# VH-VL binders against StAR-related lipid transfer protein 4 (Stard4): the designs that were tried, part 26

Target 1, 199 residues: StAR-related lipid transfer protein 4 (Stard4), of Mus musculus (Mouse) (q99jv5)
Amino acid sequence: ASISTKLQNTLIQYHSIKEDEWRVAKKVKDVTVWRKPSEEFNGYLYKAQGVMDDVVNNVIDHIRPGPWRLDWDRLMTSLDVLEHFEENCCVMRYTTAGQLLNIISPREFVDFSYTVGYEEGLLSCGVSVEWSETRPEFVRGYNHPCGWFCVPLKDSPSQSLLTGYIQTDLRGMIPQSAVDTAMASTLANFYSDLRKGLR
Below, E stands for the ipSAE of ESMFold2; O stands for the ipSAE of OpenDDE; V2 stands for 0.75 times the mean of E and O plus 0.25 times the DockQ between their complexes.

## First folded at step 16 (VH-VL; framework fv_nezutatug)

Design t6 (from k6 with light chain R24K A34V; at its last look DockQ between E and O 0.93; V2 from the best seeds 0.84)
Fold by OpenDDE, look of step 16:
Structure t6 (fold): chain C 199 residues (1-199), chain A 122 residues (1-122), chain B 107 residues (1-107)
Amino acid sequence: as target 1 above (199 residues)
Amino acid sequence: QVQLQESGPGLVKPSQTLSLTCTVSGYSISSGYYWGWIRQHPGKGLEWIGSIYHSGNTYYNPSLKSLVTISADTSKNQFSLKLSSVTAADTAVYYCAREVDEYDIEGYMDVWGQGTTVTVSS
Amino acid sequence: DIQMTQSPSSVSASVGDRVTITCKASQGIYSYLVWYQQKPGKAPEPLIYAASTLQSGVPSRFSGSGSGTDFTLTISSLQPEDFATYYCQQSWSTPYTFGQGTKLEIK
C-alpha cells in the first residue's frame, strides 16, 4: 500500500512536468519521445506520447501484466507474475531480448506493478523491487518509478492518449550513447508494436 | 524474389486527385514490413510521402498529410496512394517501396518499384 | 524535420579512383543513416544501412562510416558501373528525409 501510493504520486508529478523541461529525443510514426535528466539515477527520464486507436481499458489490458503483452511486444521475451496482492497489484518478473545487435545483452526485471484509475482513464505504473533469486543468463536491470497514463480523447472516445514515463537503469558496462539509442528506439517501437497488437 | 510495380495514370489535371497502386509479388504484405511511397521531382531529391502497415496503420509526411491517403488491400496484395488537389509541384516520379521493420534496423527502403512518372498539366 | 546535407553535389572521377561522399544531419541520428545508389532512369537501391552495414549483394568496395551528425560513403576503387547519383537518408525520425544527392560523373 505504501509503495503503490508513493508510486502513483511520483508518476503524477512526472506528468505535471512542464513541456519546456523536455527535449525531443525521437519522433517517429506518430509517437514522440522526450528526455530529461533523471533525479533518481545517473541517466535520463523519458517521456513518450502517442494516440492509440482503441479504448482505454483495452489499451491498458495489453500493457499491464497479463496474457496479452507477450503477443505483441517484441522486446519482451518472458513474463511471470510472482506474487498477487490485490486486484491490479502484483510483482512480476520479465525478460527482454538483446538490443542494438546484441550490444545490449538480455535483461531481467522484477517489478512491483500497480494499475489504478486516473481521471477518465487509467494509470499503470511500476518500480523494480529487490528479489533474491537470480538467473545468471540475464543481467538484472532496474526500473525507477515508471508508468503509462491512458486517457480517452475528448473529441473521440474510441481513441486514447497514451503517455509513458520510463527511467530504466540497464546496468552493466554500456556506452551512454548506446543506452540513449536503445531507450528512445524501445519506446518508439513500443507504440508501433502495441498498435499492431490492437488490430 | 520480391517485386513492386507501380500503376496508374501518367497525366493528372490540376485540382484533381492523383491515384496510384502498387502491386507486390513474391511476398505477402500481410507477412510484415511497412509499405511506403516516395516521390522524386525532376532534377531534385527524394521525398518520403508516407507508409502503411497491412493492419491499416498509416503514417504520413506532415507536409502532405492533409492531402494524402494511403490504403492497403491484402486480398490483392496491393497498396495505394491518393493525393488530392494536385498542382504542378506534384509532378514527379512516384515510387512504391518496402520499408524495413526489423528491431533496431528500420526506416529504410530495401526494395523499390521501378517508378511511374506522373505529370500534372491542364 | 531533420535536414540532410551532402557534399559535394557533384564529383568527377576516373575508374580506379578512391571516392568519398559526406552527409551531415542537422541533429544527432546516431547510426540511423542509409546510403542509396540511383542510376539514370532507375529507382534508388540501398547500399548501406545503419551507417556502416552493407546491403546484401553490394560489393565490398563500398563502405560507410560515421555516427551522430557526420557520415561518409567511400568507394575504394571506382568501377564503371559506379557512376551514378548517391543519396543519404536518415531513418531515425519521421518524416524520413534525404540528402540532395551527389552525382558521380566520369572524368
Scores: ipSAE 0.810, ipTM 0.923, lowest interface PAE 0.7, mean pLDDT 95
Fold by ESMFold2, look of step 16:
Parts: C-alpha cells; sequence; structure tokens
Structure t6 (fold): chain C 199 residues (1-199), chain A 122 residues (1-122), chain B 107 residues (1-107)
C-alpha cells in the first residue's frame, strides 16, 4: 500500500515535468522519445509518447502483467508473477533478450507492479524490489520508478494517448553509446510492437 | 528469393490521384516486415514516402501525410500507394521496398522493386 | 528531420584506386546508417547496413565505418562495375532520409 502510493505520486510528478527540461532522443513511426538526467541514479529518465488506436483499458491490459504481454513484446522473453496481492498489483519477474549482438546481454528484473485510475484513464507503474534469487544466465537490472499513463485522446475517444516514463539501470559493463541506443530504440519499438499486438 | 514489382499508370494529370501497386513474390507480406514506398525525382535524391505493416499500421513522411494513403491486400500479396492532388513536382521514379523490422537494424530497405516512372503532365 | 550530407557530390577515379565517400548526419544516429549503390536505370541496392555490416553478396572491397554523425564508405580497389551513384540513408528517425548522392565515374 505505502509503496504503491509513493510510486503513484512519483509518476504523477514526472508527468508534470515541463517540456523544456526534456531533450529529444528519438522520433520514429509516430513516437517521440525524450530524456533528461535521472535524480534516482547516474543515468537518464526517458519519456515516450504516442497515440494508440485503441481504448485505454485494452492498451493497459496489454502492458500490465498479464496474458498478452509476451505475445507482442519482442524484447520480453519471460514473465512470472512471484507474489499476488490484488488484481491490480503484484511482484513479477521478467527477462529481456540480448541486444546489439549481445553487447547488452539478457537482463532480469523483479518489479512491484501497480495499476490505478488516472483522470479518465489508467496509470500502470512499477519499481524494482529486492529479490535475492538470481540466475546466472541473466544480469539483474533495476527499474527505478517507471510507468505508463494512458488516457482517451480528447478529439478521438476511440484512441488513447500513451505516455511512458522509464529509468532503467541495466547494470554490468556496457559502453555508454550502447546504453543510449538501446534505451531510446527499445522505447520506440515498444510502441510499434504494441500497435501490432492491438490489431 | 523475394521480388517486388511496381505497376500502375506512367502518366497522371495534375490534381488527379496517383495509384500504384506493388506485387510481392517469394515472400508473404503477412509474415512480417514493413512494406514501403520511396520515390526518386529527376536528377535528385531519394525520398521515403511511407511504410505499412500487413495488419494496417501505416507511417508516412510528414511532408506528404495529408496526401498519401498506403494500403495492403494480403490475399493478393500486394500493397498500394495513393497520392492525391498530384503536381509536376510529383514526377519521379517510384519504388516499392521491403523495410526491415528487426531490433538494431530497423528502417533498412533490404529489397527494392525495379521502379516505375510516373510523369505528371497535362 | 535529420539531414544527410554526402561528400563529394561526384568523383572521377581510375580502376584500382581507393575511393572514399563520406556522409554526415545533422544529429547523432549512432550506427543507424545504410549505404546503397544505384547503377543507371536500376533500383538502389543495399551495400552496407548498421554503418559497417556488409550485405550478403557484396564484394569485400566495400567497407563502411563511423558512428554518431560521421560515416565513410570505402572502395579499396575500384573496379569498372563500381560506376554508380552511392547514397547513404539514416534509419534512426522517420522520415527516413537520404544523402543527395555521390556519383562515381570511372576514368
Amino acid sequence: as target 1 above (199 residues)
Amino acid sequence: QVQLQESGPGLVKPSQTLSLTCTVSGYSISSGYYWGWIRQHPGKGLEWIGSIYHSGNTYYNPSLKSLVTISADTSKNQFSLKLSSVTAADTAVYYCAREVDEYDIEGYMDVWGQGTTVTVSS
Amino acid sequence: DIQMTQSPSSVSASVGDRVTITCKASQGIYSYLVWYQQKPGKAPEPLIYAASTLQSGVPSRFSGSGSGTDFTLTISSLQPEDFATYYCQQSWSTPYTFGQGTKLEIK
């Protein structure tokens, strides 16, 4: 409960950061990705935004932990729910594929996930938690407070505006240019892959 | 071996709609990739027009977005370009191409059609 | 939009020469850079992708290098069949954009 309130408040604060604090990292296929220095770690807070041709509930149901996520997200290779609290929150463990010819080797994350109402839509957010069990085939990464805001598009209520905030510490020894490439491109590809999964 | 072939009228009058079709052989367009249109103006460089995923997701060059429609017909293994309100500036060689949709190399056009010349004149 | 500027616009060279063509992006594109070869009357054909990876079937005399904003295509020993126009393309951002081309004429 207390973690969920702090997480939600943190994401709402990110959603209020003024546009001039952001720098564009990538614009591709109707998605814009920005970044700014993170206050949580020595890295970047990324923001991504794009329109989805679906209603909020279906968009968020494809993002939050659930049966659809592995069908469309080409980067995510596994998803296990480790603890169930309620329909709207859990602790999950997920893994990601290697990138850039395994310059970034497969990663593993253990996150608290929480979904809640936001204006006329939803916020699905998360943060990594401590989990002592590790597996040698993965590098354990850490997600600082992150999340996806999804609200109906004002002039087209059958469409949604999806805005994400992501601060991932990939850990390990990775060249900075590879980190920068992977973070921006992965967020852009998230949107294009999700659009395919919604159709 | 995958091959792409453009077809459509070579002459279009100003203000009309240019309509081209790309026929794909050796690969099913419903199996993946994006499918795109690129044009080359006389004596000038290349310009990406837009791309489509077989399920209907489309992306356009913003300079042409209000004028262009790209569509796919998976039953015929074809995709098409419509460009409305053409002018002499739309005279070009039009190519269809397969756009790679793989992480780390996306946006690369790995297979091209032969090209078809379209002239816009009265 | 990301502008791609090629240099030189044209070059004449002899068989056996080493030829270098450059491409500069108006902003960083990491290694999202493609080189194409276009012979007269033909479609462009991919030569190099990801800045330095040679397309299958392309002769080893072609090579690509660079990252960020500055990229180079090198032909180590020019052959008569290399007469063509060469284009770079960035694939980092849409619209995908191309350089204006470099016409290579064999003396």
Scores: ipSAE 0.820, ipTM 0.913, lowest interface PAE 0.8, mean pLDDT 92
ESMFold2 (binder alone), look of step 16: mean pLDDT 92; pTM 0.945

## First folded at step 17 (VH-VL; framework fv_nezutatug)

Design u1 (from k6 with heavy chain H54Y; at its last look DockQ between E and O 0.92; V2 from the best seeds 0.87)
Fold by ESMFold2, look of step 17:
Structure u1 (fold): chain C 199 residues (1-199), chain A 122 residues (1-122), chain B 107 residues (1-107)
Amino acid sequence: as target 1 above (199 residues)
Amino acid sequence: QVQLQESGPGLVKPSQTLSLTCTVSGYSISSGYYWGWIRQHPGKGLEWIGSIYYSGNTYYNPSLKSLVTISADTSKNQFSLKLSSVTAADTAVYYCAREVDEYDIEGYMDVWGQGTTVTVSS
Amino acid sequence: DIQMTQSPSSVSASVGDRVTITCRASQGIYSYLAWYQQKPGKAPEPLIYAASTLQSGVPSRFSGSGSGTDFTLTISSLQPEDFATYYCQQSWSTPYTFGQGTKLEIK
């Protein structure tokens, strides 16, 4: 309850950060990824933005915990809802594939997930929570406050503008160049994969 | 063994539309990858024109965006290029290519067609 | 757009020589770099991807190195079939962009 409100307010704060605080990390296939130093951990807060050829509700339904996510997200290898509170709130556990020839080995995350209205669209946000059970085949990562804002595109209402804020502590010992590559590329690939899944 | 082959007219008049088709054999274009067009200018080298995923997601070089259309026909296992309002600057060898779509290595062209020369004459 | 600059524009070398070709990106591209070989009258063919990984079937005399902005293609012992033009390409950002080419000629 209070956690969801704090999470929502944190994401709205990120969405208000001025353009000049961001540095471009990657521009590919009609997606721009920016970053700035995180205030949550020793790493970066990433911002991504691009247009989706679908309405807000369908875009967010493909992102939030649910039946569609594993159909399109090539990085996500499993998704389990561990606790269900309401239709818009849950604790989920998901895993990711290895990247860069397993320089980044498979990760596991346990996140609180919360979806709520935002202006004419939706915000789906999350943050990792404490979960004592671990599995030896995964490194337990940690998502600091993260989320996806999706609103109708102003001059084309059948399209949506999708803006994400991601700050993931991958944990373990990973070369910095691998972290930098993986974070920016994963966000860009998220958009291209989602676009395929919406078709 | 995947093969790509370009086809289309070798001569196009200025202001007309250049239209090329790439026929793919040994792999279904609906099974993955992006499918791209690259041209090679006599003095300017290689230039990426754009790429398509079979379901219709397309991405274009911004320098050509308002002039170019790439489309796919999965029933014929083909994809096509249309470039409108051509000028002499569009004279080049045009290649179709398969663009790799795998995390960490995406965006290089692992299979190329033989190329087709297009001349825009006065 | 990310500009790719190759050096040298041309190399004259003998069979058995070691040849080094460089490619510089106008901004960091990590390891998102490919090398292609183009023989006269033929399409480019992939040689190396991810800066240093050989495409299947490419002889081990070819190697690639570098990350960030500076990249190198090395041929350790030239063979007659290696006389061609070589192009680098970045795939970090669209538009994908190519170097202007390096022509490797027989001495």
Scores: ipSAE 0.831, ipTM 0.917, lowest interface PAE 0.7, mean pLDDT 92
Fold by OpenDDE, look of step 17:
Structure u1 (fold): chain C 199 residues (1-199), chain A 122 residues (1-122), chain B 107 residues (1-107)
Amino acid sequence: as target 1 above (199 residues)
Amino acid sequence: QVQLQESGPGLVKPSQTLSLTCTVSGYSISSGYYWGWIRQHPGKGLEWIGSIYYSGNTYYNPSLKSLVTISADTSKNQFSLKLSSVTAADTAVYYCAREVDEYDIEGYMDVWGQGTTVTVSS
Amino acid sequence: DIQMTQSPSSVSASVGDRVTITCRASQGIYSYLAWYQQKPGKAPEPLIYAASTLQSGVPSRFSGSGSGTDFTLTISSLQPEDFATYYCQQSWSTPYTFGQGTKLEIK
């Protein structure tokens, strides 16, 4: 309860950051990715935004821990729920494929995940938690407070505005330029893949 | 092997709609990739018009977005381009192409049609 | 939009020559850069993608290098069939944009 409350408040603060504090990192296929220095670690906080041609509930259902994420997200290779607290609250473990021609080896994440109502839409947020079990074939990454805001478009309720805030420490020995490329590209592809999945 | 072939009228009058179709053979458009249109004005460089995923997701060059419609017909293994209210500036060779859709290697055109010339003239 | 600027606009060379063409992006595009060859009356054909990866079937005399904003296409030993116009294209952002082209002519 304390984690979820803090996480929600943190994401709301990110969502209130003024536009002039962001710098465009990538614009592709009707998604824009911004970044600014993170206050949580020596890296960037990314903001991504794009319109989805589907209602909020269906969009978030495809994003949150569940049976659908693995079907459309090409980067995610596995997803397991380790602990289930409530319908909208769990601890999950997921793995990602290698990136940039394997310059970035596969990663593993263990995240607390929480989905809650936000305005007329939903907020699905998460943060990495400590987990003692390790698998040598994966490098353990760390997600600082991150999340997805999804709200219906006022002029088109069948569409949703999806805004993400992501600040991931990939860890390992990776050139910063590779991290920058991977993060921006991953977020852009996330939207493209999600759009394909919502067809 | 994968082949793309453009088809449509080679002459269009000003203010009319330019319509082209690209027929894909040797590969199903439903299997993946994006499918794009690029044009080349006489003696000029190349201009990306837009691309489509077979599910219907389209992305357009903002300079042409208001005038361009790209569609796909998976049953015919085709995708089409419509450009409305054409002018002499739209005279060009129009190419359809397959756009690569792989992580870290996306956005370039690995297979092209031979191109079709469209002239806008009264 | 990202502007792609090629240099030179034209170059005259002889068979056997080493030829270098450059492409500059108005902003960083990392390795999202492709090179195309276009012969008169024909469609462009891909030569290189991801800045330095040779397209399947392309002769090894072609090579690409660079990252960020500055890229280079090199033909180590020019062959008669290499006289054509070459284009770079960035795929980092939409709209995808091409360089203005470099015409490689016989000296």
Scores: ipSAE 0.877, ipTM 0.940, lowest interface PAE 0.6, mean pLDDT 96
ESMFold2 (binder alone), look of step 17: mean pLDDT 92; pTM 0.944

Design u2 (from k6 with heavy chain N57E; at its last look DockQ between E and O 0.88; V2 from the best seeds 0.85)
Fold by OpenDDE, look of step 17:
Structure u2 (fold): chain C 199 residues (1-199), chain A 122 residues (1-122), chain B 107 residues (1-107)
Amino acid sequence: as target 1 above (199 residues)
Amino acid sequence: QVQLQESGPGLVKPSQTLSLTCTVSGYSISSGYYWGWIRQHPGKGLEWIGSIYHSGETYYNPSLKSLVTISADTSKNQFSLKLSSVTAADTAVYYCAREVDEYDIEGYMDVWGQGTTVTVSS
Amino acid sequence: DIQMTQSPSSVSASVGDRVTITCRASQGIYSYLAWYQQKPGKAPEPLIYAASTLQSGVPSRFSGSGSGTDFTLTISSLQPEDFATYYCQQSWSTPYTFGQGTKLEIK
């Protein structure tokens, strides 16, 4: 309960950051990715935004831990719910494929996940938690407070505005330029893959 | 092997709509990839017009967005380009192409049609 | 939009020569860079993608290098069939943009 409340408040703060604090990192296929230095670690906080041609509930259902994420997200290679607290709250473990032509090896994440109502839409957020079990074939990454805001478009309720805030420590021995490129590209591809999955 | 072939009128009058179709063979457009249109004005470089995914997801060059419509017909394994209110500036060779859609290497055109010349003239 | 600038605009060379063409992006595009060859009256054909990966079927005398903003296409030993116009293309951002082209002519 304390984690979920803090996480929600943190994401709301991110969502209130002024436009002039962001710098464009990538703009492709009707998705814009911004970044600014993170206050959580020696890296960047990324902001991504794009319109989805679907209602909020369906968009978030595809993003949150569930049966659909693996079907459309090409980067995610596995997803397991380790602990289930309630319908919209759990601890999940997931793995990612290699990136940048294998410069970045596969990663593993163990995240607390929480989905809650936000304005006329939903907020699905998460943060990595400690987990003692390790698998040597994966490098354990760490997600600082992250989340996805999804709200209906006022002029088109059948569409949703999806805004993400991501700040991931991939860890390992990776050049910073590779990390920066991978994060921007991953976020852009997230939207394109999601759009395909929703259709 | 995968082949793309452009078809449509080679002559269009000013202010009319340019319409082209690309027929894909050897590969189903429903199997993946984006499908794009690129044009080349005489003696000039290449300009990306837009791309479509078989689901209908479409992206356009902002410089042409208001005038361009790209559509796909999976049943015919075709995708089409419409450019409205054409002028002499739209005279070009128009190419359809397959746009790669893979992580880390997306966005380049690995297969091209032979191109079709469209002249805008009275 | 990302501007792609090629250098030189034209180059004259002889069979057997080593030829280098440069492409510069107005901003960082990592390795999201492709090279195309276009012969007169023909469609462009891909040579290299991801800045340095040779397209299947392309002779090994072609190579690509670079990352970020500066990229190079190299033909180690020019063959008669290599005289053509070459284009770079960035795929980091939409709209996708091409260089203005480099015409490789016989000396």
Scores: ipSAE 0.890, ipTM 0.945, lowest interface PAE 0.6, mean pLDDT 96
Fold by ESMFold2, look of step 17:
Structure u2 (fold): chain C 199 residues (1-199), chain A 122 residues (1-122), chain B 107 residues (1-107)
Amino acid sequence: as target 1 above (199 residues)
Amino acid sequence: QVQLQESGPGLVKPSQTLSLTCTVSGYSISSGYYWGWIRQHPGKGLEWIGSIYHSGETYYNPSLKSLVTISADTSKNQFSLKLSSVTAADTAVYYCAREVDEYDIEGYMDVWGQGTTVTVSS
Amino acid sequence: DIQMTQSPSSVSASVGDRVTITCRASQGIYSYLAWYQQKPGKAPEPLIYAASTLQSGVPSRFSGSGSGTDFTLTISSLQPEDFATYYCQQSWSTPYTFGQGTKLEIK
């Protein structure tokens, strides 16, 4: 549908943003996280990049909605597929644990998910959609267009280069320093947790 | 309680490989955390060498990356450091430590070994 | 690499004094700062993590404050066992880096 095409084009646009527009937020354990002001909301668009010791299909299969996500992602506490359209797209609902001594209380997201080819690899992208059912133990957050590009590493095809673009509106009243800390740290920990899950 | 103990030679000749082992008791290294090596040069501060997760993921200080190897043996509850081609500059007290791997507070060393002095001399 | 600079390099103080030592990061590290105490001939021991949280078993006369780039360790009433060298360490980025130390001596 047109939503998947618009989402894909938006992520390809982010992947084309020149290096000098980004500011380094965190470098840890062979992951670099950058950010720039978002054009979607009052917040930041984050970019993360690091090498994975696995092939593209397996890396993306561990990220996209599926049976392995909860095995490795320590922040994600539940994942349900609410609507299934095709093997490469769905609507999913997931929840996250509280962070920073519950300054960021548990969140819930309802996202459209779409996975498609990109160069020699894959792009798995998403965006939050409207969903009327809410649950009182969670704050409903909103993911603006986000996604993961995964391509084979040029000089080592058994490895992959994983690049993510994330812009999450956590909602609620959260101190800005807590948002900044949580976003950068979560992206870095995503990589280390995924590496553990792939072994 | 968790205890870490370094072992290995106290004297190493220049150009040789320094090998140290850390034995962990009171906690299984396969149950979590990163496991790290830190050294302290005479009259100088502390320097992080690198860390390992029990499944084999390693991270090294870029200043040492081409010379250092850290490995783990979960069956013995041990992890080890090898530093190749040592010089007098590698003379230091070497510590093993447990590195916290917990969201929001990761990266500090919450348990340290007693340290082992390594001198590089002919 | 994030450079950690401690001030002063040494302090002479008497039992009962209030002592502060500072640690400055070369770039923002939020609250990813730990403090360690090292007595002569011993390994460093954790005092404070996350800039201000006391490690279990650490006396309440120790406190930490700060965020971003500027951090302070305070000992509210110095005791004889507090004469040691103190190190800060950032864990926001790898390589993890330590300050060069502050030696606290008996006056």
Scores: ipSAE 0.785, ipTM 0.905, lowest interface PAE 0.9, mean pLDDT 92
ESMFold2 (binder alone), look of step 17: mean pLDDT 92; pTM 0.945

Design u3 (from k6 with light chain Y30W; at its last look DockQ between E and O 0.89; V2 from the best seeds 0.85)
Fold by ESMFold2, look of step 17:
Structure u3 (fold): chain C 199 residues (1-199), chain A 122 residues (1-122), chain B 107 residues (1-107)
Amino acid sequence: as target 1 above (199 residues)
Amino acid sequence: QVQLQESGPGLVKPSQTLSLTCTVSGYSISSGYYWGWIRQHPGKGLEWIGSIYHSGNTYYNPSLKSLVTISADTSKNQFSLKLSSVTAADTAVYYCAREVDEYDIEGYMDVWGQGTTVTVSS
Amino acid sequence: DIQMTQSPSSVSASVGDRVTITCRASQGIWSYLAWYQQKPGKAPEPLIYAASTLQSGVPSRFSGSGSGTDFTLTISSLQPEDFATYYCQQSWSTPYTFGQGTKLEIK
């Protein structure tokens, strides 16, 4: 549909942003996280990149909505598929644990999810959508266009290069230093946790 | 209750491979945490060498990456360090340590071995 | 790499004194800062993590503060067992790096 095409094009545009526009936020355990001001909201667009010791299909299958996400992702506390459209797209609802001694309280997101081919690999992307059902134990956050590019590593076809673009409005009243810390560290931990989950 | 104990030769000749093993008691290394090696040069500070998760995910100090291998043997509850092509500069006290793997506080070493002195000389 | 610079290199103090040790990171590390105590011939022992949280069993006379690049370790009333070398360590980025140490000596 039109939403999936617009979403895909937005992620491809992010993937074309020149290196000198990015500033390093964190480098840890073979992951680099960068950021730049978001054009979608008053916050940051984060980029993360690192090598995964698995093939593209398996890496993306552990990220996209599916049975494995809750097994490895220590931040994600629930995942429901609310509507299926096609094999490669759905509306999903997920929740996250509190962070930084609950300075960031548990969040809930309702996202459109779309997975499609990209070069020799895959792009799994998403964006939050309007959903009227709310639950009082969660703050409803909003993900602006986000996604994960995963392509085979040229020198090692059993490995993949995983590049993510994330811009989350956590909503609520959170100190900016807590947001900055949580976004960068969560992305780095995403990689280390995913690496554990792939083995 | 959790105890870490280094073992291996205390004297190694230049150009040889330094091999150390850390034996963990009171905790199963397959139950979590990263497991790390740190060394302390004579009269100098501490240097992180690298860390391993029990499934085999390893991370190394870039300054040593081409020379170092860390491995784990969950059946023996042990993890090991190999450092190839040693020189006198590798003379140090070597510690194994448990590295915390918990959001917001990851990367600090909450349990240390007693340390083992390794001297590189002819 | 993130360089950790401790100050002073050495402190001479008496039992009962208040002692403050400083650690500075070459770039922001938020609160990813730990302190260790090392006595001669012994391994380092964890003292403080997350800049300000005392490890279990550490006396309340120890406290840590700071965020970003500047951190302090304070001993409010020095005891005989506190004479040791103290190291800070950042864990925001790999390689994890340590300060050069601060030796706390009896005067």
Scores: ipSAE 0.822, ipTM 0.914, lowest interface PAE 0.7, mean pLDDT 92
Fold by OpenDDE, look of step 17:
Structure u3 (fold): chain C 199 residues (1-199), chain A 122 residues (1-122), chain B 107 residues (1-107)
Amino acid sequence: as target 1 above (199 residues)
Amino acid sequence: QVQLQESGPGLVKPSQTLSLTCTVSGYSISSGYYWGWIRQHPGKGLEWIGSIYHSGNTYYNPSLKSLVTISADTSKNQFSLKLSSVTAADTAVYYCAREVDEYDIEGYMDVWGQGTTVTVSS
Amino acid sequence: DIQMTQSPSSVSASVGDRVTITCRASQGIWSYLAWYQQKPGKAPEPLIYAASTLQSGVPSRFSGSGSGTDFTLTISSLQPEDFATYYCQQSWSTPYTFGQGTKLEIK
């Protein structure tokens, strides 16, 4: 409960950051990715935004831990729920494929995940937690507070505005330029893949 | 092997709508990839017009977005281009192409049609 | 939009020559860069993708290098069939954009 409350408040703060604090990192296929220095670690906080041609509930259902994420997200290679607290709250473990033509090896994440109502939409957020079990074939990454805001478009309720805030420490021995490129590309592809999955 | 073929009128009058169709053979557009249109004005370089995924997602060059419509017909294994209110500036060779959709290497055109010349003239 | 600038705009060379064409992006595009060859009256054909990966069926005398903003296409030993116009294309951002082209002519 304390984690979820803090996480939600943190994401709301990110969502209130003024536009002039962001710098464009990538624009592709009707998604824009921005970044600014993170206050959580020596890296960047990324903001991604794009319109989805679907209602909020369906969009978030495809994003949150569940049976659908693996079907459309090309980056995610596995997803396991380790602990289930409530329908909208769990601890999950997931793995990612290699990135940037395998310059970045596969990663593993263990995240607390929480989905809650936000305005007329939903917020699905998460943060990495400590987990003692390790698998040598994966490098353990760490997600600082991150999340996805999804709200209906006022002029088109059948569409949703999806805004993500991501700040991931991939860890390992990777040039920072590669990390930065990978994050921007990953977020852009996330939207493209999600759009494919929703149709 | 995968082949793309453009078809449509080679002559269009100013202010009319340019309509082209690309027929794909040797590969189902429903199997993946994006499908794009590129044009080349006489003696000029290449300009990306837009692309479509078989599910209906379209992405356009902002310089042409208000005038361009790309659609796909999976039943015919075709995708089409419509460009409205054409002018002499729209005279070009129009190519359809397959746009790669593989993680980390997306966005280049690996297969092209032969191209079709469209002249805008009174 | 990302601007792609090729150099030179034209080059004259002889069979057997080593030819180098450069492409510069107005901003970093990592390795999201492709090279095309276009002969008169024909459609462009891909030569290289991901900055340095040779397209299937393309002769090994073609090679690509570079990352970030500066890229190079090299023909190690020019053959008669290589005289054409070459284009680079970035796929990092939409709209996708091409260089203005480099015309490779017979000396």
Scores: ipSAE 0.862, ipTM 0.935, lowest interface PAE 0.6, mean pLDDT 96
ESMFold2 (binder alone), look of step 17: mean pLDDT 92; pTM 0.946

